# Designs tried in a protein design chat: VHH binders against o75319. Part 119

Target 1, 181 residues: o75319
Amino acid sequence: GNHIPERWKDYLPVGQRMPGTRFIAFKVPLQKSFEKKLAPEECFSPLDLFNKIREQNEELGLIIDLTYTQRYYKPEDLPETVPYLKIFTVGHQVPDDETIFKFKHAVNGFLKENKDNDKLIGVHCTHGLNRTGYLICRYLIDVEGVRPDDAIELFNRCRGHCLERQNYIEDLQNGPIRKNW

## First folded at step 9 (VHH)

Design A122 (framework vhh_4orz_3)
Fold by OpenDDE, second read of step 10:
Structure A122 (fold): chain B 181 residues (1-181), chain A 119 residues (1-119)
Amino acid sequence: as target 1 above (181 residues)
Amino acid sequence: EVQLVESGGGLVQAGGSLRLFCAASGFTFDDYSMAWLRQAPGKRREWVALITSGGETDYADSVKDRFTISRDNAKNTVSLQMNSLKPEDTAIYFCARQDWDYSEGFDVWGQGTQVTVSS
């Protein structure tokens, strides 16, 4: 149905670009059918997403959707000029190596194809926080060689919310580097 | 009443095949993603396979290329074809309705069906 995700209203719709990266995180935009259950100021549609990104003087070049559901919005709700990638990512548990690899591959592919611009990789799960934060941080740590604490702090600061899942944090801080190919 | 009922579990030899079924009732089945999870003795419940309302599928690495999840919206059923079974696949298998509006990720569960793979 059109139930609002739990705690969805508690999170900022869109974070800030992560300095030194092409990443920006946001919570899942909701299609129009959800608006009847929201106050006007709570609404966050695919259109609103792009408006908010533009307000930051940025442009999305790719959207990576980490949710396991298709009920929140449709790819056709997005501009045709922005590629959409679905990477099914189970919640609450540390993403498996295959999921991590898929994410890294998508990011690397984008970066190779978009060297001539400054378009952003928009990443979201339901809240745009835990799964999103983990995979972004995992990429920064494994591929860019960033210190785990630095990656986490950077993400938290830019997203405007802190990673909440201890298993994610622990894995980022103390877990092994995952395969990059 | 919303309900999920699993069937098809049993004893099978290593290398064998088994097909699990889950019958759904009490809700608009085709609106939901469905999943199979399993819990082995002494282990935590783990995700096995998922099929979205749109028919997209995903699998845990441990079962990829061996298991196939499918759904029949006309019959309100989700199935799990399990091939090349291993003793490590021994577990109680649960059918679940996925709903990410819940913190648990699932809001409806079946009673589970026992799968035992002998060496």
Scores: ipSAE 0.038, ipTM 0.360, lowest interface PAE 4.0, mean pLDDT 92
Fold by ESMFold2-Fast, scan of step 9:
Structure A122 (fold): chain B 181 residues (1-181), chain A 119 residues (1-119)
Amino acid sequence: as target 1 above (181 residues)
Amino acid sequence: EVQLVESGGGLVQAGGSLRLFCAASGFTFDDYSMAWLRQAPGKRREWVALITSGGETDYADSVKDRFTISRDNAKNTVSLQMNSLKPEDTAIYFCARQDWDYSEGFDVWGQGTQVTVSS
């Protein structure tokens, strides 16, 4: 599979760091083989990702890849110094409890290991929007006690695009808190 | 309301050709990537071909250079031209609409059309 994902060009490559958190969201980087199909200003490779993060005076300490595919780029395309975690996340439906718990565990583990620095957790799905925004907001609500509307507003503002899936928004606002026992 | 209907399936001899059609209704066809998937007896559904809203095409390795996907936006139709058919191509062929947000998923499916390739 080497086609450009539907609507991928419509979204900003990288958002801003979410203030008060270690999160930054972005759309999926595309490896070199996709560049023949893109104008220079449309390219967003793994290298471009790191350059854009550095331009914001930030540093990535972890990438969490929520896509349900490995076709877009390989972990080997990333710097060896940055851990990569794959969580195969089914879209369309609200992520299940197992997926939510995996995400929370990864974030908590990163924060424990990075108490002495300010490195960011980079999170992406295909567009860095719905699955990405849902899991980040779910973490903020369930673990950090942020009010749902505040979490959603913060994500939307920093990503530069609003969460679009109504079922995701509804679950964040009115759904149960997923407690880790 | 939202519906996909396949046609064009049938029995064909190995080495032959067949063209499948999918008629879409109830949504803005031009905005979506469309795909063909197939399921042989006792196997999981596998993706075969995809065409984006912009007309870019993509194929599974097993059908590359033999199958061609195309679309006619004026008629809300996607088609699959199948050449050099092999017994291994025997399957129910499904037309599907790709979820734009979850690019690996499909949110609307047809009922399928049977393709049987005899040796």
Scores: ipSAE 0.687, ipTM 0.843, lowest interface PAE 1.2, mean pLDDT 94

Design A123 (framework vhh_4orz_3)
Fold by ESMFold2-Fast, scan of step 9:
Structure A123 (fold): chain B 181 residues (1-181), chain A 119 residues (1-119)
Amino acid sequence: as target 1 above (181 residues)
Amino acid sequence: EVQLVESGGGLVQAGGSLRLFCAASGFTFDDYSMAWLRQAPGKRREWVALITSGGETDYADSVKDRFTISRDNAKNTVSLQMNSLKPEDTAIYFCARQDWDYSEGFDIWGQGTQVTVSS
């Protein structure tokens, strides 16, 4: 599959760092083979990702890729200095407890190993919106004790786009805290 | 009511051609990528072809250059033209709507249409 993902062009490439956290969200970078299908202004390669993060005076220390595919870019397209973690996350449905646990474990591990720096955890799915926003907000609610509406508002503001899946929003607002972490 | 209905399946000799149709209703057809997947006896469903809302097409390597996907937004129809059919193309063919947010997933499915290719 080498087609551009549906609606991918409709979303800002990279959000802003979420204040008070180490999170930054973005849409999936597309490797060079996709550039023949994009105008120069629409390109968002792995290199473009790092350039945009640098332009915000930020530095990535980890990328968490939530897509259920490797067709968009390869880990080898990323700088050797930035760890890459793949968590195959089924979309449409609310992520299951196993996926939530994996995400929480990865975030907590990164924070413990990076207490002496201010590097960011970059999180993306296809659009950097629903799966990305859900897991970041779930972490803030369950681990950091943030109120659900405050977590959602913070994510929406910093991403520049609002969570769209009503079942995800409903689970964040009214669902159970996943207590394994 | 959101619905996909396939037609056009049948029996054909190896080397022959068939055209499958999928009629969509109950949603804004123009906004979605549409796909064809197939399931052969005893095998998992595999993706065959996709057409985006903007008309970009994509194909599995096994059908590339033999199959052509197209859409008619005025009629809410997606079609699959299948040429140079092989016995290995024998399967139930499903029309599906791609989830826009989860590009690897399909959220609406038809019931399928049988294609049988004889040697």
Scores: ipSAE 0.724, ipTM 0.861, lowest interface PAE 1.1, mean pLDDT 94
Fold by OpenDDE, second read of step 10:
Structure A123 (fold): chain B 181 residues (1-181), chain A 119 residues (1-119)
Amino acid sequence: as target 1 above (181 residues)
Amino acid sequence: EVQLVESGGGLVQAGGSLRLFCAASGFTFDDYSMAWLRQAPGKRREWVALITSGGETDYADSVKDRFTISRDNAKNTVSLQMNSLKPEDTAIYFCARQDWDYSEGFDIWGQGTQVTVSS
């Protein structure tokens, strides 16, 4: 159905580029069928996403969708020039090693292929916060060697919202790093 | 000049211990994750241990609980404490700087140090 995700309206639609990275986080855009349940100012479609990114003088080069459903929008709603990657990620629990690996692999592949540009990796879950923040931070910690607290602070500041899930925060701060290959 | 230099390798009996060192120069050491890899005769190079700039560590299953990776940012060194060594641990051990812009995940390598564990 076209049920608006709980608390979806409470979050900023798009964050800011994370300095020193190619990441930008945002909440899930909703296809047109959801608009009837939203006030005009609450609407955030795939088109709106790209417009907001352009307003920041940025360009998306990849979208990683971490939601565990396909009901929010279709890849066809996106420009053909921007690749779309779905990584089904269960909410509320720390992503498993396979999910983490898939995310890392996708990011690394993108960076390898996009060395000649400054296009961004757009990452989102439902709210673009917890799952999104965890995986981005996990990447920064495990791959880039960033201190956990620094990674979390950077993400929170750029997203405009703080990671909420204690299990995610604890895993990032105190959990083991994950194998990168 | 960016450089990694391993030391501490040698011959040891099974059950013995050895500590490897890697000295880094030419780059901001504390900004990078560092790793130890090894290559046994006739085998592919394999990952052994990794340590992030934040001090987080990970290990291959084959060395877990036996090996300990550590780093000293003040000295620009990364170490590998190897305990309960087995003949299967015989290999050339390499220190490497992690960089995912490279296909192997590492952009700088030392020359390696030979570790031989006798039965």
Scores: ipSAE 0.006, ipTM 0.211, lowest interface PAE 12.0, mean pLDDT 92

Design A124 (framework vhh_4orz_3)
Fold by OpenDDE, second read of step 10:
Structure A124 (fold): chain B 181 residues (1-181), chain A 119 residues (1-119)
Amino acid sequence: as target 1 above (181 residues)
Amino acid sequence: EVQLVESGGGLVQAGGSLRLFCAASGFTFDDYSMAWLRQAPGKRREWVALITSGGETDYADSVKDRFTISRDNAKNTVSLQMNSLKPEDTAIYFCARQDWDYSEGFDHWGQGTQVTVSS
């Protein structure tokens, strides 16, 4: 039940804050039960996540979990002060309109309620790359009016890895704007 | 050995209902999210419904409010209640064990059961 996700070790645990936004992307943290299968330097727990964010002089105000599984960590593993939202997001395919809407709604709600601080929206899927990158970019494009290539470049640079899925990239670059309501 | 066996498929008229079943064995059933997939003729396999180990559900937009996925952990079964069926729902339906540690998102699925909805 606690297999290490495929290629999970290949990705940086935490990206950088995306300038001009409140977003930060990271790969899924793994609960303690996974540590026995990892070298010490490979471990990335919920606690490690917060430590790494702190090292960047940032603070998480919300975590959006895009994975379908509950096996990686539990909300109880997170500080009570940080809200946790689960948005089921199917992998490998472009998220559907409902998923996109859920994400946008969550982000907008957070921004509305957190105007008086600079806390970040932490977003992750398994690798914190493809699904995560797509939805963040989709938001920037659809809601903030950012050029698709600029959004993608910004995400890639800050995450430290490039979006890999061509269908995601293609949809971001050439796909229709999705409804924001 | 992980086994997933689908049943309940058949021919039904548009607007009708059908209930699919999946019997799971060979693994700790309550630790896994389960899903139903379908593949229509000439189309790619698509995700239909998912139920997590905790009982949370999600649906493709095309089947939302018509289909209901459920599970019985005591019996190691997953079910898909399909209401208001449409010809577009015609496909082979697969029960699948979801594991996002795999690039495919699923590591096991059954042989499938044919669902045919006539006009």
Scores: ipSAE 0.036, ipTM 0.322, lowest interface PAE 4.4, mean pLDDT 92
Fold by ESMFold2-Fast, scan of step 9:
Structure A124 (fold): chain B 181 residues (1-181), chain A 119 residues (1-119)
Amino acid sequence: as target 1 above (181 residues)
Amino acid sequence: EVQLVESGGGLVQAGGSLRLFCAASGFTFDDYSMAWLRQAPGKRREWVALITSGGETDYADSVKDRFTISRDNAKNTVSLQMNSLKPEDTAIYFCARQDWDYSEGFDHWGQGTQVTVSS
């Protein structure tokens, strides 16, 4: 399908780096074929993503794509120097333990291999909000020992939009820590 | 609570037409993308057509140029006009509301309406 995802225009393209972490969140970039349906100020292509990150004096070292589709852009639309990881993440429901484990493993691997630089892990779903915010906060809580409300506050402030799914927020605040090897 | 009720299904001969309706209630209809999906006997559900809150439409290749999705926000109704029907279009047709955030998924479904196309 070539339709613009619902509510996509309502969200800021890219948030700010989350201080004290290597994370930056953004909404899904849309390949050039979508631009016929967008005003110039609404466009957010893969190229626009890298331009906006550079404007913040940041550099991407990994993109984690959480969408359950490949219709929005192709990995080939990204610079060959930036690794791309697809984790097909079902929305609406809280991500399952296997998805959480895959995300944690990818983040831990990146951090281990990038100790000598300050490159960022870019994370997105469709809006860069609920699945994205859940998995980033889950990582901060479970791995970094951040208090749930502090993780959520940090994500909300840096993304420029608050997590909207109550079941995700409830799981982050009161759910079990997911211990994965 | 959210309810989606389909109507308009029936038996038609190949080459004929049918118009399906979906009456929605229990939510702000204008804010959601609405879709039609279908399920043939023994097969998985497949997406057929979608209409966004802004009126943009999209179609599966198998039905493009034959089916037209539309909405009437004053009546909280989404409809599917099916022309040039083929035996392969025989299925239960479901009205669905797209999840407001998970754009690849649907969070509410009707019970479906049967469409049978005879050769």
Scores: ipSAE 0.741, ipTM 0.865, lowest interface PAE 1.1, mean pLDDT 94

Design A125 (framework vhh_4orz_3)
Fold by OpenDDE, second read of step 10:
Structure A125 (fold): chain B 181 residues (1-181), chain A 119 residues (1-119)
Amino acid sequence: as target 1 above (181 residues)
Amino acid sequence: EVQLVESGGGLVQAGGSLRLFCAASGFTFDDYSMAWLRQAPGKRREWVALITSGGETDYADSVKDRFTISRDNAKNTVSLQMNSLKPEDTAIYFCARQDWDYSEGFDLWGQGTQVTVSS
């Protein structure tokens, strides 16, 4: 039950805010029960997440969790002031239209309700890279009209790691625009 | 022994219903998300439905509103109720334990059960 996700240690805990957006990506924080399997410097808890965000002089306004599992942390581990949204997103496969729509709807809803602040949308999957990157880029491309290569480059640069899945990259670069409603 | 065993497959007419079962043993069942996947002839294996340890469910678009995944933690079983079946639903159906610690997303599989929907 408390196995560390594969390659989880290889990724930076938290990326940087994506300039011109409200997005920040991070890997999944792990609840305290995982700490016994980690070196102190490897630990990344929900509390650590918020500390790292604060160190960047930012504030989270929403967390979108794209993982399918509930084993990593509990919503109650988060501050009550930060909404938590679960969007089940299968790994390795390009998210389906419904998943994409759910993500877009969540983002748009947040932006509508948070026009008066500069709080960030924190997005994570397991590694905070492939699924996370795809959906963020998909949003930028489909909703904001960003050039696919620009979106990918921006995400990669800010996350500190590059998208790895070729099917995701290919879909972003050459795939059709998905419906926004 | 850690294992998953599927049952309930068979031949059914289009528009009919079928219920699949998966019996789990050898692990703490209620700690894991469980899924059904299927592989049709000549096609890649595809995700069909998932139920988390907390009971939350998700479905592929192709089966949404027709299929229902459920679990009984007391019996260590996961079920897939399939209604309004179509010939396109013909496939080998697999029960799988989801674990994102693995790159594949699943670390335990059943042997599969054949579902055939005739037109």
Scores: ipSAE 0.036, ipTM 0.394, lowest interface PAE 3.1, mean pLDDT 92
Fold by ESMFold2-Fast, scan of step 9:
Structure A125 (fold): chain B 181 residues (1-181), chain A 119 residues (1-119)
Amino acid sequence: as target 1 above (181 residues)
Amino acid sequence: EVQLVESGGGLVQAGGSLRLFCAASGFTFDDYSMAWLRQAPGKRREWVALITSGGETDYADSVKDRFTISRDNAKNTVSLQMNSLKPEDTAIYFCARQDWDYSEGFDLWGQGTQVTVSS
């Protein structure tokens, strides 16, 4: 597929770092082949991502790609100095425990290896919203003991867009803590 | 009622043409990407064609240059023009609404319409 994902243009390319955490969320970057379908101001390539992060005086140390496709960009389009992790995450339904475990393991591993720097974990799905927001909030709630409403509010404010899937929000607010490591 | 209803299927000789229609109701049709998928006997469903809310189209390699997807927002319909049909195009064809956030997912399906292409 070479079409622009539905509603992709409706969302800010990249949010702000979530204060007190190492997380920053963004929508999926689109490789050069998509640019013929975009106005110059709508382009958001892997290069554009790194430029926008640098403009915030931040540095990426890991990208976690939650999309259930490989059509948007290739890992080779990223700087070779930044690790890339693909976690194929089925959307619509709340991510399963296996997916939650993989995400938590990756974050914990990054933090242990990067305790002496301030590099960020960049997380994205297609829009950098529902799957991205769910997994970041799930980590904050389950691992860091953040209250669900506080985690959601922090994500929404820093992303610049509110989580939209009610089943995701409901699971975060009222669901059980996932003890899967 | 939120639903998709397909029509236009049938039996056709190899090299022939068919046009499939999908009538949508119960939701804001203009806001969604719409797709056609097909399922051949004993096979998994495969994606065939997609049209975005903005009118951008995309096709599976197997049908590229033979099939054309289009939409009529005033009538809440999406159609699939199938030309140069081959026996391997024989399948049940499904109209589907794409999930806006999960682009490989579909959250509303029609019942399907049978297309049979004879040699």
Scores: ipSAE 0.711, ipTM 0.857, lowest interface PAE 1.2, mean pLDDT 93

Design A126 (framework vhh_4orz_3)
Fold by ESMFold2-Fast, scan of step 9:
Structure A126 (fold): chain B 181 residues (1-181), chain A 119 residues (1-119)
Amino acid sequence: as target 1 above (181 residues)
Amino acid sequence: EVQLVESGGGLVQAGGSLRLFCAASGFTFDDYSMAWLRQAPGKRREWVALITSGGETDYADSVKDRFTISRDNAKNTVSLQMNSLKPEDTAIYFCARQDWDYSEGFDSWGQGTQVTVSS
């Protein structure tokens, strides 16, 4: 059986686009087999994700999946027109330099190839909060020169939930800038 | 009840090979990613290799090109083939099931199997 991730129902499915960026964060979509354990208003499938993005008058151009599992949904559940990138990111621990580099490289590549449109980079982990928020904020701080507290506040406001993991927050605020791309 | 049982550890000379096995029970094995982690004396556990439910693999930089993770869904087993072993590979090796909950990424662990690589 398919178990609903702990606290998954506690989080809003999709945040708002982060102004001044191409990022939008959301919690992991769950494929049809999970719907038997969810009320209709709790369902958040890959299809539901795209419907909610359209409701905001936005369009996804890339999905970055940070979960360390493939059991929640399959890439085949996504529209063929939207690229999917998996970056296996262990929960609880601050992402390592290799993971940070992969994320930055993917974002930079997307932005170069999508200069002439306004499509968004959708980023998610299980809850769309800690790993997701860390990597988005790390990108904004290291690549875009945003002050750590401003990046965190922007993410928290747009996601509708505050980063919860203190070690991630401390690394963003006090850690060195990773100039690794 | 989830159960993971490692085997195949032992003493081997540097440059040698060893194959570890993990027998899983108590859950739908083919729905989960499986991993191998290791812990050397005085160090924290570090991830070594991962295999997804779909069969995709990933490896820590220290073991790339030397270790190969594989799975047999019919037998509920995950294996780690270790080649070109170095003294630095000496550790207790743990089989782990991917944790989809809010944790460090792994929710179930075996007892571990000792691998000792002598110079």
Scores: ipSAE 0.015, ipTM 0.201, lowest interface PAE 6.6, mean pLDDT 88

Design A127 (framework vhh_4orz_3)
Fold by OpenDDE, second read of step 10:
Structure A127 (fold): chain B 181 residues (1-181), chain A 120 residues (1-120)
Amino acid sequence: as target 1 above (181 residues)
Amino acid sequence: EVQLVESGGGLVQAGGSLRLFCAASGFTFDDYSMAWLRQAPGKRREWVALITSGGETDYADSVKDRFTISRDNAKNTVSLQMNSLKPEDTAIYFCARQDWDYSEYGFDYWGQGTQVTVSS
């Protein structure tokens, strides 16, 4: 059924743009069917996502959905003008090389096609924290050459929550660079 | 509310058999893969057996050919037939619902567990 993800309410709906990047992280928006299980102030729909982004004077150019389910919302719930990309990513595990590559490829493709604007890459998993943070940081580290600690700190600060999973942190700090092709 | 309630545990001699049951409620049972996990004292919780929504089964190497997982979608139950039990099978056994999105060990819900003790 449509159960609210565990601890979903505990996380800020939307983070801040990561300075020097086109990334913004947020928790998964929930379709209308979830609203009956939420207080009004707890609701965070696809529409709410875009409203919150607009409030930050930003615009989404791409949404990357890392959840390993399709039950939270439908791509049809999003504006047609914003591309949606699903990358099924298992929770709690360090993403495999294929997943990492898919993410990097998507980001690079977006950046190539969007050089003339300042639209953001919105990335989310369930909480918009661990899987999301790992892949964003992995990109910054592997592709942009950012120091792991700097990448993690930047993400944490902007998301408003810190990466929680030690295996993700450890892999980012001490793990090998993944191939970019 | 998702609920999983295990039963059927107990004390059994080595070589004996037990059948565990799990009653599920609060979700569309037939849409989910279900599993049995176990945790022995001082050890990590480990996966024992899995059955998909389609009825496909998988087992940990340690229990292959001894344990059989099954499900009854009409009753919202999952069972674990345990044969040829060994002392090393002693553990608390948990019924679990599989979810790969955000779950510990790939499972998002599990019950309170049922104690299985196999004596030498």
Scores: ipSAE 0.057, ipTM 0.504, lowest interface PAE 2.3, mean pLDDT 92
Fold by ESMFold2-Fast, scan of step 9:
Structure A127 (fold): chain B 181 residues (1-181), chain A 120 residues (1-120)
Amino acid sequence: as target 1 above (181 residues)
Amino acid sequence: EVQLVESGGGLVQAGGSLRLFCAASGFTFDDYSMAWLRQAPGKRREWVALITSGGETDYADSVKDRFTISRDNAKNTVSLQMNSLKPEDTAIYFCARQDWDYSEYGFDYWGQGTQVTVSS
């Protein structure tokens, strides 16, 4: 399937590092086969992702892919030096507790292994917005003790786009803390 | 309330053609990707064809070059033209709406389906 995802062009490719954290959010990179459907300025391949991160004077140490498909790019399209983790999530619904725990476990494991460097955890879904923003904010709230509104504001500012799913926002602001690993 | 209603199914001989229709209501049709999925007896639902809000199309390998998806935004309809039908195309065909935040297999609304039977 090589169609461009709905609304993918509406969002900035890569956000800024979220200050005080190791997170950076971006929309899904699209492998070279998609480029025939894109203007040159719209292209955002795995290579383009790493070039844009480098231009910010940052370095990726882990990519967490939250999409429910492998059609956009293959792990083999990434540098072999950067670990890739797939956590299948379906959009529109708030991620379930098992998904939240998998995300937290991956982040905690990365931070323990990378104490002596400043490498980033890159997180994306299709648009790098709702699922991505929810899981990053959920981690900051539940693990780091950040106030919900502060986590959401930080994500929105650094991503360059505001979380759009009201059910996600409501869960972050008023939902239970998922007290796990 | 979102409604998707399929029509056009029936019995056809192998090598024949059928055209399926999906009438959509209760949402801003022009803003959504629309898809056709099918489910054969004893099998899981599989995606067949998709058309984006901008009119870009995509197809499963099993139907590529035989099926054509199209949309009419003025009438809020999606169509699936099925050519060179094979017995293995026998299934209930479902119209589905894709939320923009879903990956390829995530659909938020479905029709009740229309039966397509291809005789050998």
Scores: ipSAE 0.466, ipTM 0.734, lowest interface PAE 2.2, mean pLDDT 92

Design A128 (framework vhh_4orz_3)
Fold by ESMFold2-Fast, scan of step 9:
Structure A128 (fold): chain B 181 residues (1-181), chain A 120 residues (1-120)
Amino acid sequence: as target 1 above (181 residues)
Amino acid sequence: EVQLVESGGGLVQAGGSLRLFCAASGFTFDDYSMAWLRQAPGKRREWVALITSGGETDYADSVKDRFTISRDNAKNTVSLQMNSLKPEDTAIYFCARQDWDYSELGFDYWGQGTQVTVSS
């Protein structure tokens, strides 16, 4: 019962840290039971995630999981020292205001509690692209005052893949700023 | 535009077989996982079978070893071979396209459904 998510292999496992921020984006890690369906070079387990982040001389302090399922990996597959937050988001729809505010609250809380370190907030959906990129960009625009096109360019460059869903891009460029409260 | 059209449903006696077909159009069929879901009387819609773009299959426990999903990329068709049918398999069967940016149970397009009735 562990089929690989559609097109998951087409995307880089982990992007680069987004300069000037605490964000790093990646595709969903797949627990060990998926590995029999993958070539060795295609494997991307929770362990592989932490190894790749360490290879970039970075350290993960929080994982925000935006997938609508729990079948890909379990929180128990992560180090006990790294907080895990699940925010259930459906794909292809722009996240609603409640979801956006939950994401902003989690990011703000992490930043306040991690003022004396440089640990990263890891964000992923299934491909680490559309829902992930939308919420990160939405945070940068609404909270940090980054211009929409600059936020999108920064995410695209650091993720290594461009946001694909036009409705997400249009909401970021032309949609209302969601208030920070 | 995206369309999914099911066929092959009907009335069959317990222990019998039926083959369902879904003709897909309006998108690059080879790029998407395709699924069959069913809605039994008095029950919520449930997933029964999935086939990925690469041809890997998965099944609900209730239909394992009895149902086989397959696809023909040249014809843009997904099929469900149903063997050893039981009265509890009676349902409307829907073909669905999986949105790769949604959960495994998230589908963005559905057919109208085809009725399968299994008599005792």
Scores: ipSAE 0.016, ipTM 0.340, lowest interface PAE 5.6, mean pLDDT 88

